VH-VL binders against q96ev2r1098to1170. Designs and how they scored, part 2

Target 1, 73 residues: q96ev2r1098to1170
Amino acid sequence: CVVSVEGLSSSTTDAQLKSLLMSVGPIQSLQMLPQQRKAIAKFKEPAHALAFQQKFHRHMIDLSHINVALIVE

## First folded at step 1 (VH-VL; framework fv_ofatumumab)

Design f7
Fold by ESMFold2-Fast, scan of step 1:
Structure f7 (fold): chain C 73 residues (1-73), chain A 124 residues (1-124), chain B 107 residues (1-107)
Amino acid sequence: as target 1 above (73 residues)
Amino acid sequence: EVQLVESGGGLVQPGRSLRLSCAASGFTFDDYAMHWVRQAPGKGLEWVSTISWNSGSIGYADSVKGRFTISRDNAKKSLYLQMNSLRAEDTALYYCAKDTYEYGSGSYYGMDVWGQGTTVTVSS
Amino acid sequence: EIVLTQSPATLSLSPGERATLSCRASQSVSSYLAWYQQKPGQAPRLLIYDASNRATGIPARFSGSGSGTDFTLTISSLEPEDFAVYYCQQRSNWPITFGQGTRLEIK
């Protein structure tokens, strides 16, 4: 259910990323890690985590390509 | 057929406002970032503004910050540029351009589809 | 902002010759550099993206190379329709910037 979003621009806000995540499905949590240019998001449904990775891996946000990884729990 | 058609250009006096529109067809408008790029008579290309597919990310050239506002209506498949406090230096042909980067595509390619532009002349 | 400097400003060549156009960035843009062709009265056309990849429909005679600050667009054998203005563009950093253009004209 958890995705790691890496390669975020320092200009990318949590609201902006949350909007993108929620376009795929409801999220349970979002943790921004700006020092690492990274965020950890937990979808309520595992299928949405996979769908987000399939749709947005290498996606451009604020001229930065993000890497989306699934975190196994 | 993938195409973009700009409209709304014209002759305006300094200090006034103008709103440009760009109508998209032939592609899934909602999947792509969109750009406004201008070209002054006899000059090169100058980027004006970018808006992401969901309006979550927006950028402006320093020369237009605070005066121009980019927006999009995905339901109407349209891109807009609201231009306030116009200056003589804003005189240009304004192009609407589609970003090549589609979410899930894995690549950012640049601006692959352009309209023919709409002319804005700011003069007294 | 990142300044892109194109050289030469004007390149005069004949059909069949090789054209080499330069674009230099004031700081590294990695490979986030695109090339465009613009003919009089027409909108720009994307030729090359990510420094070296040809856009869909672009003839094989067009190639791009370089990374960091130094980039080159090469046209291996000029066709009459290739005489146009060429622009480089970076998208590494906000704001997006274009070079001033190189005019390729018939000798």
Scores: ipSAE 0.007, ipTM 0.645, lowest interface PAE 9.2, mean pLDDT 83

Design f8
Fold by ESMFold2-Fast, scan of step 1:
Structure f8 (fold): chain C 73 residues (1-73), chain A 122 residues (1-122), chain B 107 residues (1-107)
Amino acid sequence: as target 1 above (73 residues)
Amino acid sequence: EVQLVESGGGLVQPGRSLRLSCAASGFTFDDYAMHWVRQAPGKGLEWVSTISWDSGSIGYADSVKGRFTISRDNAKKSLYLQMNSLRAEDTALYYCAKGYSSGWYEYGMDVWGQGTTVTVSS
Amino acid sequence: EIVLTQSPATLSLSPGERATLSCRASQSVSSYLAWYQQKPGQAPRLLIYDASNRATGIPARFSGSGSGTDFTLTISSLEPEDFAVYYCQQYSDWPITFGQGTRLEIK
């Protein structure tokens, strides 16, 4: 149920990313890792993690294309 | 109007446990990350633990990992720190602090309580 | 962990003088750095967040600058109430860390 979002612009805010995640489904947690230009999010439902990857992989936020990977725990 | 009030501190022997509480008022508690920060007598600030708005992300300082547990009850607008296996080195004033930005644990801490004192001594 | 080193440890100045306090990170924290003021017997007070943004109610004489590994807090003209201990804090990555503090004392 975990996605890794990589390639974040330094100008991308936590609110912007949270808004995109929540547009797909409720999240259990979100951790920003700004130094690595990435974030790790856990959806409450596994189906929403997959849906987020399908919809937003390679999506552009603040002129930067993000990479969305599913993390198996 | 925005306020945090800590309680639960006291004098305790090494190896024992204490549970600290922090009561929040004047803001939407479940939108913010919450933090515990401690300060030993005459020393600087040391981060202890953080919990995200939804309890999904939790972090601990290496010095307390495995002994302390942070938790929150959004319905009661309360933050907790369960402290087990206490050591003399845990003696400090423990502050409850609110994250500056809604929804995140990474930001600065804009609201602090007055702290509750924990003394670990025989 | 990211280590924050503040310098000087103690800075002795008079009211009306300019104070410049440094905070250096062992690795980049981008702009995810905050500054706090702590007076004896009181909880810390947030001064600056995101390296350069003044918190609500903080006087204009306080300013923050820097990014990456080198940060400064400047007080343009010291008031008597500004003599306190100042801490920097990073929130770029786990664990959250504070600097050891700079004591600003009256000369």
Scores: ipSAE 0.009, ipTM 0.632, lowest interface PAE 12.1, mean pLDDT 84

Design f9
Fold by ESMFold2-Fast, scan of step 1:
Structure f9 (fold): chain C 73 residues (1-73), chain A 122 residues (1-122), chain B 107 residues (1-107)
Amino acid sequence: as target 1 above (73 residues)
Amino acid sequence: EVQLVESGGGLVQPGRSLRLSCAASGFTFDDYAMHWVRQAPGKGLEWVSTISWDSGSIGYADSVKGRFTISRDNAKKSLYLQMNSLRAEDTALYYCAKDYDILTGYYGMDVWGQGTTVTVSS
Amino acid sequence: EIVLTQSPATLSLSPGERATLSCRASQSVSSYLAWYQQKPGQAPRLLIYDASNRATGIPARFSGSGSGTDFTLTISSLEPEDFAVYYCQQYSDWPITFGQGTRLEIK
């Protein structure tokens, strides 16, 4: 249910990323890691994590193409 | 059939405001990022602002930050540019442009309107 | 910001000749580079995106190449309608920037 979003612009806010994530489905948590240009998000439903990766891998936010990876716990 | 039509330009004095509109037709407007690009008389292209399909990501050129606001209304298939504190250097033809690819990010701009002219002069 | 420098500023050629237009970035833009054509009184027209992908409806005589900081737009055999101003544009980093343009004119 967990996705890692890598390649975030330093100008990208948690509100912007949360909006994008929630367009796919409800999230349980979002952790911003601005020093690493990364964020970790947990969807409430596993299917939404898969859908987010398929739809937004290489999507551009603030001119930075993001890399979306699924994290296996 | 795919069209973008700009409106709202005109002659204004420095310090005044204008609101530009762009009406989209012939494509699924809410699937694409939209852009404003301007061109001063006899000059090249200058990017002004970008808004993502869901309004979740917005960018501005440094020359307009704090003065211009981009927005969109997906139900009305319209893009807007609110221009405040206008300066002589904002004089240009303003184009509305559609991003090339659906939901995949900002590749290029494949559909452009004819532009609307903004002249800032006293 | 990333500055795009186009050369030459003006290129004078005849129909049937090959045109080679350059765009150089001040920093690497990877392959996030587009090319546009603009004719007098008209809006720009997208020719190439992602450095080398031809946009829908663009004739095969137009091709793009390059990556990183050095990019080239090639028109293999000029048609009369190809005499126009050409712009490169990067979308690798904010702000989005355009080159100054190369004017392609009849010799």
Scores: ipSAE 0.007, ipTM 0.636, lowest interface PAE 12.4, mean pLDDT 84

## First folded at step 5 (VH-VL; framework fv_ofatumumab)

Design g1
Fold by ESMFold2-Fast, scan of step 5:
Structure g1 (fold): chain C 73 residues (1-73), chain A 122 residues (1-122), chain B 107 residues (1-107)
Amino acid sequence: as target 1 above (73 residues)
Amino acid sequence: EVQLVESGGGLVQPGRSLRLSCAASGFTFDDYAMHWVRQAPGKGLEWVSTISWNSGSIGYADSVKGRFTISRDNAKKSLYLQMNSLRAEDTALYYCAKDYYDLSGYYGMDVWGQGTTVTVSS
Amino acid sequence: EIVLTQSPATLSLSPGERATLSCRASQSVSSYLAWYQQKPGQAPRLLIYDASNRATGIPARFSGSGSGTDFTLTISSLEPEDFAVYYCQQRSNWPITFGQGTRLEIK
């Protein structure tokens, strides 16, 4: 249910990333870690975590390619 | 019948405030993101603001950031736009609009109200 | 912000003809582009979402295509009621932006 979004531009806001995440499905939480150029998001449905990775892995946001990884819990 | 009805528009002087309301009916209001979009006389569409189904995500156009506040009351099935420090450039017909898809995000605006007119004039 | 540029500004055609409207984004919006129709005195009407999906109740003559920065709305055979202003809209990045519109008018 958890995805790690890595390679974020320092200019990418939590609102922008949240908009992308919620375009796939409802989220339970979003934690921005700007100093590490990453964010951790938890979807309410595991299927949406997979769908987000398939759709947005290597997607370009603010001129930076993001890497989307599924976190196994 | 899926419907959105805006209210609260009017004639105001520059620097004053106005609050727009949008009443929703005929759909599960708390499942959808909601939008405010405006159109100046004879001009095109300009997105103003968006609020997610749970108010957890909010966005604003650069031209209104810091002056306008979007909010929603899911129990009342209502969307609001608080407009402060109004300028002549804010003169427009203001539409509220429902997003096409439910909790899955932003896909487009499929249901629109008739709009409410805001005129900012000295 | 992502700027959407629509061309042509005005398209003059006759009923029965094929209309092709373009929308170009200043940077990639992937497939996160919608198309709207607006008639005088009316609110906009959603035609296409996610570049190529027809919204509920939209006639089959309307189709969308494209991805990245170049998008097209096609009306295969114009009906009299299709003469209107058409807008594209992106949801890839905040702020959400609309194109300036293409006016489709009767020749």
Scores: ipSAE 0.000, ipTM 0.604, lowest interface PAE 15.1, mean pLDDT 82

Design g10
Fold by ESMFold2-Fast, scan of step 5:
Structure g10 (fold): chain C 73 residues (1-73), chain A 122 residues (1-122), chain B 107 residues (1-107)
Amino acid sequence: as target 1 above (73 residues)
Amino acid sequence: EVQLVESGGGLVQPGRSLRLSCAASGFTFDDYAMHWVRQAPGKGLEWVSTISWNSGSIGYADSVKGRFTISRDNAKKSLYLQMNSLRAEDTALYYCAKDSTYEFSGYGMDVWGQGTTVTVSS
Amino acid sequence: EIVLTQSPATLSLSPGERATLSCRASQSVSSYLAWYQQKPGQAPRLLIYDASNRATGIPARFSGSGSGTDFTLTISSLEPEDFAVYYCQQRSNWPITFGQGTRLEIK
């Protein structure tokens, strides 16, 4: 259910990323880690985590390509 | 053949405006992000602006934000840069460049025009 | 903004020698780094994208490596046409930035 979003632009806000995540499905939590150019998000449904990775891995936000990884819990 | 041709450069006084154009051919223009990159005489490359395939995402260098406007016309296969309030430090050769990616898979500029010269001088 | 520092500023070598050019980022750019070649009077040419992928039509003697903050462009055996200025570029963070360039000149 957890995805790591890496390669975030310094200009990307949590509202922008939350909007992108929620276009796929409801999220339980979102933690921004700007010093690492990274965010960790937990979807309520595991299928949405996979769908987000399939749809948005290498997607560009604010001119930066993101890497989406599924996190083992 | 894939190519980009810039036009619209010239000599202008500080504070005035100039509009650059870039004509694309040989590829599906509306599938790619487009860039403006400039190079002052004897200096290195400086990114100026980027526009996504559908104009949904646009970025500017801090040095030009609020003065320059990038736009594209996919039907005409053309990219534009409207330059207002020009300053001496805007003097450069302005290149139009195509992003290498159909869907932003890797960020490299794989096709460049030969550039159009902008000189801002009184 | 992310600052890219290239070294050396000038590299003097002879044809047939190996060239190694460095690009160091002020913070991590992951693998989102490209290399360009520019000859006098010409537009830049993309050599390498995503740190290590050779662009279409680029000779095998060009290779890129690195990740994070430390990147290298290697030319295994210099040809006369390789003497040019080389730029690195990051797309990890907005704004997009270029390094200041390394001039590769004939010794």
Scores: ipSAE 0.000, ipTM 0.621, lowest interface PAE 14.8, mean pLDDT 83

Design g11
Fold by ESMFold2-Fast, scan of step 5:
Structure g11 (fold): chain C 73 residues (1-73), chain A 120 residues (1-120), chain B 107 residues (1-107)
Amino acid sequence: as target 1 above (73 residues)
Amino acid sequence: EVQLVESGGGLVQPGRSLRLSCAASGFTFDDYAMHWVRQAPGKGLEWVSTISWNSGSIGYADSVKGRFTISRDNAKKSLYLQMNSLRAEDTALYYCAKDYYFSSGGMDVWGQGTTVTVSS
Amino acid sequence: EIVLTQSPATLSLSPGERATLSCRASQSVSSYLAWYQQKPGQAPRLLIYDASNRATGIPARFSGSGSGTDFTLTISSLEPEDFAVYYCQQRSNWPITFGQGTRLEIK
């Protein structure tokens, strides 16, 4: 249920990313790691994690392409 | 190996249209954002337009907004710039450029450029 | 739009000398700044991306530093092939903008 969003612009806010995540499905948590240009998000449903990766891998936010990886816990 | 080749430039009168093409080879074209950057004779670099890998994000310089349209055909590995209502100030060498990679970067691969001259 | 101002406009130096080129942004661009080299009749060549990372194949004498609004490109010991025009470029905000360029010429 966890995705890693990498390659975030330093100008990308948690609100912007949360909005993008929630367009796919409800999230349980979002942790921003700005020094790594990264965020970790946990969807409530595993299917939404996969759908987010399929839709937004390589998506451009604030001129930066993001990498979406599924995290196996 | 990794290469971009522009075409479609030429001499055109003000108010007319041109369509520029850029053919990509040696890399997975649909993994990268693509850019058009121009350079007027004896001047510096000016960004014109950017298109994301899936055409979902597109930007234009204010000077060309409403007149130019960027597009891409991933199956043909080609980038396009439709230029309408051309003005003398659009005279420049037009470069096609590839974004460096997903997470960040600059423009790492550039074509040789195609010359557009807008004059009567 | 974010304006990038490069200084000096022209820098005259001899081979073997250290070159320091500046790029100042009108607003913070964080670290989303790249440096390019352009020789007459050629397309630009990416030197540095994300303020301080050397692009593949770029010699170690080239280094970038800075963040926010003030950025520097340093060439530790000039080679004859380094005399060219250098541009900075930001991708923090739409529109993407380039500096006006610094011409590095042989003294």
Scores: ipSAE 0.027, ipTM 0.753, lowest interface PAE 6.9, mean pLDDT 87

Design g12
Fold by ESMFold2-Fast, scan of step 5:
Structure g12 (fold): chain C 73 residues (1-73), chain A 120 residues (1-120), chain B 107 residues (1-107)
Amino acid sequence: as target 1 above (73 residues)
Amino acid sequence: EVQLVESGGGLVQPGRSLRLSCAASGFTFDDYAMHWVRQAPGKGLEWVSTISWNSGSIGYADSVKGRFTISRDNAKKSLYLQMNSLRAEDTALYYCAKDYYLSSGYMDVWGQGTTVTVSS
Amino acid sequence: EIVLTQSPATLSLSPGERATLSCRASQSVSSYLAWYQQKPGQAPRLLIYDASNRATGIPARFSGSGSGTDFTLTISSLEPEDFAVYYCQQRSNWPITFGQGTRLEIK
């Protein structure tokens, strides 16, 4: 149910990323890690984590291409 | 109504400078990346520059890099393009465009453009 | 940079006919491709994003398909207002690039 979003621009806000995540499905949590250009998000439904990766891996946000990885709990 | 209005275009000699402005209304300007796209007479679209919501990320086409500077003033809901060392090949209609969502790189709202003619 | 090549350069059809427009990328853009419509004297209008998703307010007769390097825009039954220039655009790689355009004109 968890995705790691890597390669975030320092200009990307939690609101921008949350909007993108929620376009796929509801989330339980979002943790921003700006120093690492990274965020960790947990979807309420496991299928949405996979769908987010399939749709947004290499997506461009704030002129930076993100990497979406699935995290096994 | 979501609207973008460009201004500042005109006739200018090669080597001179010009500053374009774009006034935004009807949406939360500081949530979106903004783009400048140009179109030479009778030709297609060419991306010029992009700036993120907080000015933290900026990109330029190779043809304008080092000569053009994009900037924004979120309090005034305005986007700018400072054009230095202008060349004849910079002659075009310059469009201001809003990103479709966040900073996706797709453009949903465009102004009507402002014409820049670089000629002796 | 990624070069987008559109074909045909000009397509002459009558209202009620189906239009099929192609866009080919010099290297894979995955599904990160959009289609725009531009009428004379007007700014471009976003039609399709991420290869196949219709933008808000775009009529159902417009559809997009394809992935990788080969993309198609289809207009199922042309209306008089659809005669315009169509551009494809990729955002897979920086810099952003557009195709050269396909002109859809009345026979």
Scores: ipSAE 0.008, ipTM 0.706, lowest interface PAE 8.0, mean pLDDT 86

Design g2
Fold by ESMFold2-Fast, scan of step 5:
Structure g2 (fold): chain C 73 residues (1-73), chain A 122 residues (1-122), chain B 107 residues (1-107)
Amino acid sequence: as target 1 above (73 residues)
Amino acid sequence: EVQLVESGGGLVQPGRSLRLSCAASGFTFDDYAMHWVRQAPGKGLEWVSTISWNSGSIGYADSVKGRFTISRDNAKKSLYLQMNSLRAEDTALYYCAKDYYDWSGYYGMDVWGQGTTVTVSS
Amino acid sequence: EIVLTQSPATLSLSPGERATLSCRASQSVSSYLAWYQQKPGQAPRLLIYDASNRATGIPARFSGSGSGTDFTLTISSLEPEDFAVYYCQQRSNWPITFGQGTRLEIK
């Protein structure tokens, strides 16, 4: 259910990232960690976490590519 | 086969407009950022504009900002450049280029079209 | 904007020789530097990305090195088809910028 998004540009807003996440499925939470260029998001359904990783791992946002990893609870 | 084909170039007078198109095939178009890069006769490469996969992030070179508009139609697998208020200095070969990324690297531009020529003169 | 300065402007060498091309950035671009080859009448071809990674299909004689502000493209033993113009490009910061190019010509 949980993904980590790493490699975020400092210019990437929480609204922009939330929009991208929500294009795949509903989320329960989003925590931005700008000093680490990272965010942690929890999807309501595990299938959406996997789908997000498959579609957006290495994807470009604001000139920066992101790394998407699944976090086991 | 991964391919980009530009069209829409031509001879145009200063102050007029042109719309360039780039048709993509052989890859999942809506997964990649796309770029326009130009080259004036006998000169080097100059980046013009970039658009992200969902059009959420767009950048322009200062020389074209306010005059050019980049857009894409993912359903048609096409990239566009609307060029308004054209100047003699916009005369160049205009390339469409695909963003590149992989597991271990950052972005480059790995697939380029043949280019379409824009000549601005009276 | 970040300015990329390539040197020399023209490099005259013979097949079989080693070529060393320089690209210097006006401020740090970390490793976000790519190299391209362009032959007359053709579109650019990606050679190296992330300063040192060869793009798919690029011969082993091409290598890139450097980080921060000082970057080098090396061709270990020139083949006839390697005589072309070479460009470096950064994407550390908006706007994306290219160097002015180094022309590699037959002596």
Scores: ipSAE 0.006, ipTM 0.665, lowest interface PAE 10.0, mean pLDDT 85

Design g3
Fold by ESMFold2-Fast, scan of step 5:
Structure g3 (fold): chain C 73 residues (1-73), chain A 122 residues (1-122), chain B 107 residues (1-107)
Amino acid sequence: as target 1 above (73 residues)
Amino acid sequence: EVQLVESGGGLVQPGRSLRLSCAASGFTFDDYAMHWVRQAPGKGLEWVSTISWNSGSIGYADSVKGRFTISRDNAKKSLYLQMNSLRAEDTALYYCAKDYYDFSGYYGMDVWGQGTTVTVSS
Amino acid sequence: EIVLTQSPATLSLSPGERATLSCRASQSVSSYLAWYQQKPGQAPRLLIYDASNRATGIPARFSGSGSGTDFTLTISSLEPEDFAVYYCQQRSDWPITFGQGTRLEIK
């Protein structure tokens, strides 16, 4: 149920990313790692993690393309 | 009411400079990316430049790179376009546009001003 | 750059008819395509975003479909106020690009 979001602009806030994640489904947690331009999010439903990757892999947020990877278990 | 008002257009000679302004009201200006889009007489829409909410990310059309500079002042709720080394092909109506975002992210431009006319002619 | 090609360039129809407008991208834009309406002397108006989502206040007769490289804007039953120029726009990649427009005119 975990996704890694990489390639975040230094301008992207946790509120922006949380809004994007929650457009797909409810999340259990969101951890921002600004030094790595990365975030780790856990969805409550595994299907939402997959749906988020399908929709937002290479999506542009704040003029930066993100990479969405599924973290299995 | 949510609105954008452009100003600063006019008639200028080739090689000269002009600065466009866009005043925003009715929404939280510093939450959104902003765009400049132009339209030459009788032609279609052409994207010119975009700036992110905190000015950390900026993009330009190839036709204006090195000549135009986009900037914003969040405290004044204003967007600017500094246009240097103007050419006849820069003649257009210049629109200021607000980026659209919701829980789905950024997908379009939902609020537009009426535009300000720039004519580059000798 | 991603080139968007709209067809037809001009579509002549009568009120009450169904309009179908096409937008093709030179490479995949996923679903990151928007549609705009522009009337003479006015700024563009956002109709559809993310390929198929209707913007706030847009009548139900407007719908968008498609993904990847082939997109369609449909107006189910034309009203007099719908005769305008329609543009598609992608933001999958820089630079942001617009199609050349389809002019919808009265027969």
Scores: ipSAE 0.008, ipTM 0.677, lowest interface PAE 9.2, mean pLDDT 85

Design g4
Fold by ESMFold2-Fast, scan of step 5:
Structure g4 (fold): chain C 73 residues (1-73), chain A 123 residues (1-123), chain B 107 residues (1-107)
Amino acid sequence: as target 1 above (73 residues)
Amino acid sequence: EVQLVESGGGLVQPGRSLRLSCAASGFTFDDYAMHWVRQAPGKGLEWVSTISWNSGSIGYADSVKGRFTISRDNAKKSLYLQMNSLRAEDTALYYCAKDSYDFWSGYYGMDVWGQGTTVTVSS
Amino acid sequence: EIVLTQSPATLSLSPGERATLSCRASQSVSSYLAWYQQKPGQAPRLLIYDASNRATGIPARFSGSGSGTDFTLTISSLEPEDFAVYYCQQRSNWPITFGQGTRLEIK
């Protein structure tokens, strides 16, 4: 249910990223890791994590292409 | 092998329109964001516009916002810049540039450039 | 908009010397800074991206450093082909901006 969003611009806000994530489905949590230019998000439904990766891998946010990886737990 | 070729530049009167094209070859065009960058005679580089790989994200310089429209046709491997209401200050060499491929950094430079096409806006 | 200021405007050196070019941002750009080389009559060439990463095919004598607002491009030992104009560029925020350029000329 967890995605790692990597390659984030320093200007990308948690509100902006949350809006993008929630366009796919409800999330349980969002943790911003600005020092590593990434965020960890957990979707309420596992199917939405996969759908987010399929839809937004390589998507451009604030002129940075993001890499979306599924995290195994 | 990897190249970009611009076309469509020319001499136009103020207030008129011009459409620039950029033909890409040697790489998977729909994997990369594309840029238009211009350079006025004897001056430095000025970013004009960017379009993401799927056209979902587009940006413009304030000087051209509302007058210029960037677009791409991934099937034709082509980038376009529709320039309306041209002004003398738009006179420049217009470059088409490809974004580089580095997901991990979250930052991309412009790693491939065309030779440019000259736009002169003059009466 | 983030303004990038390059210094010096012109740097006069001889082949074999070390060149140090500066780029200062009006606001933090983190590490989202690239360097380009442009020779007369040619398109720009990407040298460095993400502040310190050399682009493919760029010789080891080119290196970039810095973060936040202060960045440096260093050429450890100048070759004749290195005399050109150098631009820094940020992609931290819209709009994308370039510095005004530093002209590296033969002394």
Scores: ipSAE 0.007, ipTM 0.652, lowest interface PAE 11.7, mean pLDDT 85

